VHH binders against Jacalin-related lectin 10 (JAL10). Designs and how they scored, part 3

Target 1, 292 residues: Jacalin-related lectin 10 (JAL10), of Arabidopsis thaliana (Mouse-ear cress) (q8gwi7)
Amino acid sequence: QKLDAIGGKGGKQWDDGADHDNVAKVYIRGGLEGIQYIKFDYVKDGKTIDASIHGVSGSGFTQTFEIDYQNSEYIVSVDGYYDKSGTMQALEFKTNLKTSEVIGYPKGTTKFSLGGVNGKMVIGFHGSAGKVLNSIGAYLTTAPPTKSQLVGGLTGGEPWDDGSNYDGVKKISVTYISTLIRSINVDYEKDGQVVTRYHGMKNGDTEEFVIDYPNEYLISVEGTYNILPDDNVLVIRSLIFKTSKGRISPTYGFVSGTKFVLESQGNAIVGFYGRDGGAFDAIGVYFSPIPS

## First folded at step 15 (VHH; from o1 with M107F)

Design o6
Fold by OpenDDE, fold request of step 16:
Formats: C-alpha cells, structure tokens, sequence
Structure o6 (fold): chain B 292 residues (1-292), chain A 120 residues (1-120)
C-alpha cells in the first residue's frame, strides 16, 4: 500500500521503494531553515540496506532514530510539521513500541500524520527534496504479530508454541484445581475454520470463556504465578481474560504470588505459547493489531 | 463420618479482627492439608488460605498480610485469624479438607460455613 506524500510541492521526487521487510534506522539532518535531508537504513532478508540521502547536507545537525527490528519493532506512523513554503520542519516517528523525539523544529504551520493504519507497518518511504526535505510518503505492509514476554516458570516442563498464524481467539477452556491452573484449550479462528490446541493436564474443573470473534477480541491475559512448596516448581496459579468489549472472565485458579498482565494497547491476542510439565508452568501470547 | 464444623463468624466493624475455628472429625487431621474458602453474595467461592500437613501456608493476595491460617493438630482444629477486616471480606467462610493431586491440591470436603459480616 502506497500512501501519498504529504508536505510541500517543491524539490525533486525520490522513492526508496517498498521492497523491504522493515526500517532499521532513520537519519535526519535538521536546521533552522528546515529539515535538510532524511535517510533510511532498511531491512531486507535480515540484512540492513543503506539508502541514499534525500536532500542536502548543510550546517545543521544530524539526529538518528533506531528501530529494533530484530525484536519485532516497526514504524507505525510519522508525524510532521511543514511551513507555508512547503519545507518540512520537524518529524516524529512512532513505532509499535516507542516514540522518537521530535526531530527538527516544530515551527511549521501545518501538522500532519502519515500512516497509523491498524495492522500495518511502514516498510519504505518516498517524497520530494531539494535543498530541504519538502514532502514524505510511505509504503505500508501487513504488520506481523509480536511476541509477549513469557511469564511463570521459565525452565520447568516442556515448551509449546501455537504460533501467531491465527485470526483470533474464539474460546478458551481453562482446567484448574483449587491451587493452580492445569491446562488451557484454545479455539482459534483461522481462515473461517476453528483450530483447537490443547496444553496441559486435563484433570480438574473445566470452564469456558467464549469470545464473539470477529465482533470481539481477546486483548488481555492476567494472572499470578508462584512456587509450589512441595515440588519446588514455579507455575501459573491463576488466570483472567479480558476482551475488547470490556468483558472480564471469571478468575480461574488461586490468586497468589506474582501478578502478571499480558496486554498491548490496540492489539488483540492471536496466539499462545508457554511451558507445561504436569503443572501449567508458563504462559505467553502473540499480539496483532485489531482490524478497523 | 468426616465432618467439618466452622464457628466464630459474626458482625465486626471495618478494621476489626475475628478468629474463625473449624473443628474436624472422622479422619486423621494431621495428615491432610486444610483450607479456608469464602463466598460473598453473588460471587463464586474463592480460596482464601490453606495450610499443608507439614505446616506451610499459602494465602490469596487479597488477604495476605491480614489473615493467618493455623492448625492445632492435638485439637483437630483449623483456625483463621482475620485482622484489618474490610467490607469486601464479608462472606460465608468455609473450611475444607484437601488432598494432593499430582501437582497442587484439591479441596473437596466442606463444612457448613460461618458468616462474617464487616460493616460499620
């Protein structure tokens, strides 16, 4: 997807293209007269690729913004300011994880936002530049799911991973006993079909939490983990689920120990991973932007 | 016959204290883990605290630091000392007998319960 360039009409056209997997680093040289040049390092097939400078190097100063592409960070949007002459004065980059400083001087009379499309990431830029940067546009692609931290017992049991190749979660069946979580069964939606994955021991009380996908999304997993004194193993003791409609599941298990919250603003949970060793040791999730 | 009988419930003001007792009979008390549950009106029953046969204890986060579970094996009695009581602690409190089930414990023998009301 190509987003039109925003800004002034001056300068010559430049286009880095969309044949990239991510953006690794942004270089901006700013001055009092505006942004003098912009440059990007892109990622393709796990390697960084240098792009050309767009603009000119003047007497300004260069600032950089690094994107941790190796840890699933990506640019979501770019905010900017340009003046009446069509000169870009300042830019601010937003990733799924952080926001850059305002680079340049926000003296422009017009503020704009480029990108910010749910489920999309920036993989390339285009625009116009002469002695200054005049305009900037972007290429978007589908953003990949991001992996949460794993919480609970990180060394016990055996690892499992459902992956992130699902459209959403339709139902979670939790099996538990008085003092801990035994297992989860997850019904995923994938291409209009239901896929069920089973993790843990099936002995115990089982309760279902149904999510009205695609009208409702699972957005949060909360709970506690704590050591079992008799067995000296760290395991998940309780779980709570929350949806995009504000529904909260019952509390399953025993609320005791270290509290955890797995959630990501604007994202839905689309997959689970964890560890199981007879007890439910650890849990993690995959996040994906909620479609608009 | 296995029997658990709770006592000690009543009305108490916020910030007050109360001690619950559970008299056990019909089984070898010192061989079992014991627990206190509570159920507030309109809510599900929740595990509050439990004590292993060896004396180790675990508490729900909601009561940790305020409640103390203990046992007197010579008297076949389970106790719950409740301090700094809050209105949200209002519930019927049940004692229960537990058994180890692979990892973790199951509690499946219950008393009749005793009502604790925390109100000003």
Amino acid sequence: as target 1 above (292 residues)
Amino acid sequence: EVQLVESGGGLVQPGGSLRLSCAASGFTFDKYAMAWYRQAPGKGRELVAFIYSGGSTEYADSVKGRFTISRDNAKNTLYLQMNSLRPEDTAVYYCARGEKDYYGYRFDVWGQGTLVTVSS
Scores: ipSAE 0.826, ipTM 0.963, lowest interface PAE 0.4, mean pLDDT 95
Fold by ESMFold2, fold request of step 16:
Structure o6 (fold): chain B 292 residues (1-292), chain A 120 residues (1-120)
Amino acid sequence: as target 1 above (292 residues)
Amino acid sequence: EVQLVESGGGLVQPGGSLRLSCAASGFTFDKYAMAWYRQAPGKGRELVAFIYSGGSTEYADSVKGRFTISRDNAKNTLYLQMNSLRPEDTAVYYCARGEKDYYGYRFDVWGQGTLVTVSS
């Protein structure tokens, strides 16, 4: 998604394009007469890519703002400040983790915000510049899914991970016995097709919880985990699911021990991961923004 | 033949106490986990407490702090001490035997039940 440039008229158009995975670093040269130039380092396939400077190098100092892209930091929005002569006077960058200082001198200017679209991140910039930066626009893409904490027995069983590369969850089948959870069977949608993943043992009572995807989304996995004293293992004891339409599943298994809630406001669950073996030891999820 | 025979049910006022017993026969009692289930009128059966063969206990949230499950392996008897009783505890209470199934237990064998009524 390309957001139109905002700011003053003037200067020559520039366009770094959208063929990037992230932004690594922002270089801004500012002074009392405005932002002199801006330059971005982008990331593509794990490598930093240097883009061209936009504007001119003049007398002043260069400030930088680094994005920790290797630890899932990304730019979500930019606030800009331009004056009536069409000069960008200040910029402020916001990531999912932090906000830069206001770079430049915003007094007496018009403020605007670029981006801030739920679930989106900036992967490229465009704008106009001459002797100063005049305007700035952005390219947005869907931000990567967020991995929840893993809950339950963190050392028992063997890890499994369905990943986050699914469009949504269509059905969860839970197998349980009187005291604990045995398995889950998840039907995902991927490119119009159903992909099924099974984790755990088939021995037990099985119940299905159907989600009317894409009209309805799985938004919460809750339950409990507790030690089994005879075996001295920490395992998932109960599960309950909630959807975007306010539907709540039955409680599967037996409520015992530490409660957990895996949910994130504005997000749907699009993948599962966990641990299993002779028991269903642990569970975690991937969140992705609910489509608008 | 495995037999589980509950007793001790009756009428009790809110806030009162009652002690249920379950006499077990036909199996080696101390090798099994034991449980109490209840079924309120018009509702399904609910596992309310269970006790492992080694003596560790677990309770449903609805009864935790008010009910105490215990066992006497010498007498082959399971108990449920119910304190601070509420009208919502009114149900038929069933004794159940647990079978170990890899990790965890299945409670697939139970008795005929004993009625507990909590009312003024």
Scores: ipSAE 0.624, ipTM 0.854, lowest interface PAE 1.4, mean pLDDT 90
Fold by OpenDDE, look of step 15:
Structure o6 (fold): chain B 292 residues (1-292), chain A 120 residues (1-120)
Amino acid sequence: as target 1 above (292 residues)
Amino acid sequence: EVQLVESGGGLVQPGGSLRLSCAASGFTFDKYAMAWYRQAPGKGRELVAFIYSGGSTEYADSVKGRFTISRDNAKNTLYLQMNSLRPEDTAVYYCARGEKDYYGYRFDVWGQGTLVTVSS
């Protein structure tokens, strides 16, 4: 997705393109007359790529904004200010994790926001520049899935991870007994095919919660975890699932102990990870933006 | 014959208290975990409280702090002290015998139940 450049009409067009995986670093040189130049280091195939300077280097100072792309940080939006002459005066970058300082001088200028689309990340920039930066636009792509916290017994059993490379969840089969959750089987949608993953032991009562993908998305996993006194193991005791259509599953298991909620506004659950060791020890999820 | 017989149910006002009893016979009571279940109108049977043979207890969050499960092994009797009762506690309450099933417990013996009605 290409977002139109915002700012003045002056300068020559520049375009770093959209063939990047992320942005690693932003360089901005500011001066009294506005932002003199902007430069980006991009990420492609796990390597940083230096892009050209857009603008000119004059008397001023350079500020940098680093994005921890290795830890799933990405730019979500850019706020800025430009004056009546069409000169960019200040920029502020927002990532999914942090916000930069306002770089430049936001003085009596037109404010704008570039990006800020839910579920999207910036992977490239374009604009115009001459002796100063005149305008800035962006290329967006779908943001990668985010990993929730792991809840429950964090050290017991064995870890498992289905990953996030699924399009959605179609069905969850929960096996449980009176006092705890024993297992979950998840039917994922992947490229038009169903992929089933199995976790935990299979003895117990099994119930299915079907989700009408792609018309409906799993959006929430709730439950409780508590220690088993006889075994001295912290495990998931109950589970509840919620969908984008407001459907709520039955309560599976025993509602006892510490309550947890795994949900992220605007996102669907597209994968699970956890721990199991005879009981279902811990659970976590991957979130991905719900397609509009 | 293995048997569980509940008693003590009745009508009580919100905020009131009741004490349920379950008389066990036909098995070695002190060797088994015991539980109280309840079934409200139109709802499924749910585990309310659980007491291990060793005396440890567990409670559903909905009753935690209000209900107390206990046992008298000498009398082969299970108890449920219910305080601060609420209308949503209205249900038939069942006593159940539990057996260890790897991690966790299953319940295989049930009483006939006793009705608890919480209403103004």
Scores: ipSAE 0.799, ipTM 0.947, lowest interface PAE 0.5, mean pLDDT 95
Fold by ESMFold2, fold request of step 16:
Structure o6 (fold): chain B 292 residues (1-292), chain A 120 residues (1-120)
Amino acid sequence: as target 1 above (292 residues)
Amino acid sequence: EVQLVESGGGLVQPGGSLRLSCAASGFTFDKYAMAWYRQAPGKGRELVAFIYSGGSTEYADSVKGRFTISRDNAKNTLYLQMNSLRPEDTAVYYCARGEKDYYGYRFDVWGQGTLVTVSS
């Protein structure tokens, strides 16, 4: 999604494009004369891309604002301040984690907000600039899913990760015995197709929990983990699932030890990750905003 | 021939106590985990408590603090001391032997059960 540039009409158009995964760093030189230039470093496939300077490249002090993209920080919106001469006088960047200082001098200007669309992030900018920055626009994309904390035995078994690139969960099958969870089998939907992922051992009793996706979403995974005394290993002992329609699965396994809840307000579970080996050691999830 | 024979069930008033026993034969008792299950009317069987071969115990949340599982390896006998009984404890109680299955236990050998009725 391309948001039109807002600000003054002067300057020459520039466009960094939308073929980026995130913004890494913002460089701004501003003063009493306005924002003299702006530059964005982008990231693509884990690599930083040095983009062009927009405005006048000259001597002066450049302020910077870093985005911790490696830890899921991204820009959600920009507030801008421009004057009647068409000069951008100040900018303020907001991420999902923090807000920058107001860079520049906003007094006596027109304020606007760029972005701030729920569930979206900025991946590119465009605008106009000459001797100063005149206007700024943005490219938006769906913000990435967030990854929950891993719960259970954090060193036992081998790690696995289904990723988060699924539309939703259609069914969970749990295999368990009297004292612990053995495996899960997850049917995801991806582009109208079912993708199945299986994690753990096959021996035990298997029960299904069917979700009426897309009319119903998986929103919660709860359970317990505890040490198995004879083996001295920390593993998932029980699981329970909840949906957006208030449905609750049976409790699978045996409730024992430390309770956990993997749930995030306004989000559905769209992926799983964890650890398994001789037992089902640990579980985590990916959350993605429920469309509204 | 593996046999598990429960006894000690009966009718008891709420707040009362009962002690269940399970006589085991046909196997080396002290090498196995042992459990009590119960089945309330119209419900599936649920694991109530179990005791590992090493002596550690675990309890369902619904009975923790009220029930105590124990074993007498010299007599090949499993016990369940049930205190502060409630109407929801009404069930047929089954003794079960656990076999280790990689990690954890599968309870595959069952007694015929003993009925506990808690009623006022």
Scores: ipSAE 0.532, ipTM 0.816, lowest interface PAE 1.8, mean pLDDT 89

Design o6
Fold by ESMFold2, fold request of step 16:
Structure o6 (fold): chain B 292 residues (1-292), chain A 120 residues (1-120)
Amino acid sequence: as target 1 above (292 residues)
Amino acid sequence: EVQLVESGGGLVQPGGSLRLSCAASGFTFDKYAMAWYRQAPGKGRELVAFIYSGGSTEYADSVKGRFTISRDNAKNTLYLQMNSLRPEDTAVYYCARGEKDYYGYRFDVWGQGTLVTVSS
């Protein structure tokens, strides 16, 4: 998605394009005459790509703002401040994790916000610049899925990971016995197809929790984990699922020990990972922003 | 031939106490985990407490600190001591035998139940 540039119409158009995975670093020089230049380092395939300087050199300091892209930081929005002549006077960058200082001199200007679309991130910029930055626009894409912490028995069993490359969860089938969880069977949707992944043992009582994807999303996995005294193993003892429509599953298994909640505001669960063996040892999820 | 016979139910006032017993026969009692379940009117059965063959115990959050499960292997008897009873404890209480199934237990063998009513 391309957001039109905002600001003045002067200067020469520039366009860094959208063929990037993220932004790594922003370089800005501001002065009393306006933002003199801007430059972005982009990320593509794990490598930093230096873009051209947009604007001209002059007096003043170059300020920088680093994005920790390897730890899931990305730009969500930019606040800009331009004056009556159409000169960009100040900028402020916001990521999912932090906000930059206001760079430049915003007094007597018109403020605007670029981006801030739920579930989207900035992967490129365009605009216009001459002796100063006149306007700035952005390219947005869907933010990547993020991985929850793993909860439960972190050393028992064998790891498994469905990944995050699914559109959503359509159904979870839980097999359990009186004292613990045995397995989950997850039906994912991917490109209109159902992809089924099974983790754990088949023996027990099985119940289905159906989610009306895409009208309804899985948003939360809760439960408990505890040691089984006879076996001295730490395992998932109970599970509860919640959806975007406020639906709550039955409690599967037996509530015992440490409670956990895997949820993230504004996100749906799109994948599972965990550990299992002779028990259902541990569970984690992938979150992806719910589309606006 | 497995028999589980609950007794000790009755009417008790809020804040009162009651002790349930379950007489077991037809199997080697001390080799099995044992449990108490309850079923309130219009609700499903819920696991209240269980005791492993080795003697360790676990309780549902709703009864923790108020109920105590115990067993007397010499008498083949399971007990539930219920203290500080509340109206929401009103239910039919069932004794259940647990079979170990890899890790954990399946409580699929049941008694006929004993009614506990907590009311003024």
Scores: ipSAE 0.473, ipTM 0.785, lowest interface PAE 2.0, mean pLDDT 89
Fold by OpenDDE, fold request of step 16:
Structure o6 (fold): chain B 292 residues (1-292), chain A 120 residues (1-120)
Amino acid sequence: as target 1 above (292 residues)
Amino acid sequence: EVQLVESGGGLVQPGGSLRLSCAASGFTFDKYAMAWYRQAPGKGRELVAFIYSGGSTEYADSVKGRFTISRDNAKNTLYLQMNSLRPEDTAVYYCARGEKDYYGYRFDVWGQGTLVTVSS
């Protein structure tokens, strides 16, 4: 997604493009006459790319803003000020984790915000510049999935991880007995194909919860976990699923013990991870923004 | 023949108490886990509480702190003490015999049930 440049109409057009995975660092040289230049280091395939300066290097002061892209930090929006002449005076960057200082001199008469779209991240910039920065625009992409906490028995069984590289969940098959969850089978949608992953023991009663992807998304996993006294293991005892359409699955298993809710506002569950070892020990999910 | 016979059901006001009993016969009672299930009108049967052969107990969150499951092995009897009863506790309560199934238990022997009605 390309956002139009905001600011003045002066200068020459520049465009760093959208072929990046993230932004690693921002360089801004500010002066009394406005922002003299802006420069970005981008991330592509895990490597930083040094981009060109947009503007001129004058007698101003250079400030930098670093984004911890290795820890899933990304720019969400850019706020700024430009004056009547169309000169960018100050910029402020907001990431999913922090906000930069106001860089430059906020002398502008016009305040603007670039980006701020829910579930999106900035992966590139474009604009115009001459002796000063005149305008700035951005390219957006879907923010990466986030990993929930793992809940349940954290030390027993064997770990498994389906990852987050799916478009959505189409069906969950839950196998359970009177006192606990035995397994889950998840049908994922990936590039128009169904991918099924199996986790746990298949002995027991099995029920299916179908989700009408892409019109409906799995958004919540709830349940309980509790210790099995005879075996001295902590396992998932019950599960409930909720969708974006307000549908709630039946309660599977035995509602007993510590309650948990795995949900993230505005996001869908696109993957599962957990632990199993004869019983279903632990469960976690990956969240991804629901497409608008 | 394995047999479970529930008793003690009845009408009680909200906040009241009731004690259910289940008389077991036809099997070695003290070797089995036992459970209470309930089925409310229009709902499925749900596990309320169960007690292991060793005496450990587990409860559904909906009844935890209000219900107590116990057993008298000498009398081959299972009990469910229900306190602070609520209208939503209205159901037919069933006694069940359980067997260990790897991790966890299955309950597959049932009594005829006893009706508990909580109403003002």
Scores: ipSAE 0.832, ipTM 0.962, lowest interface PAE 0.4, mean pLDDT 95

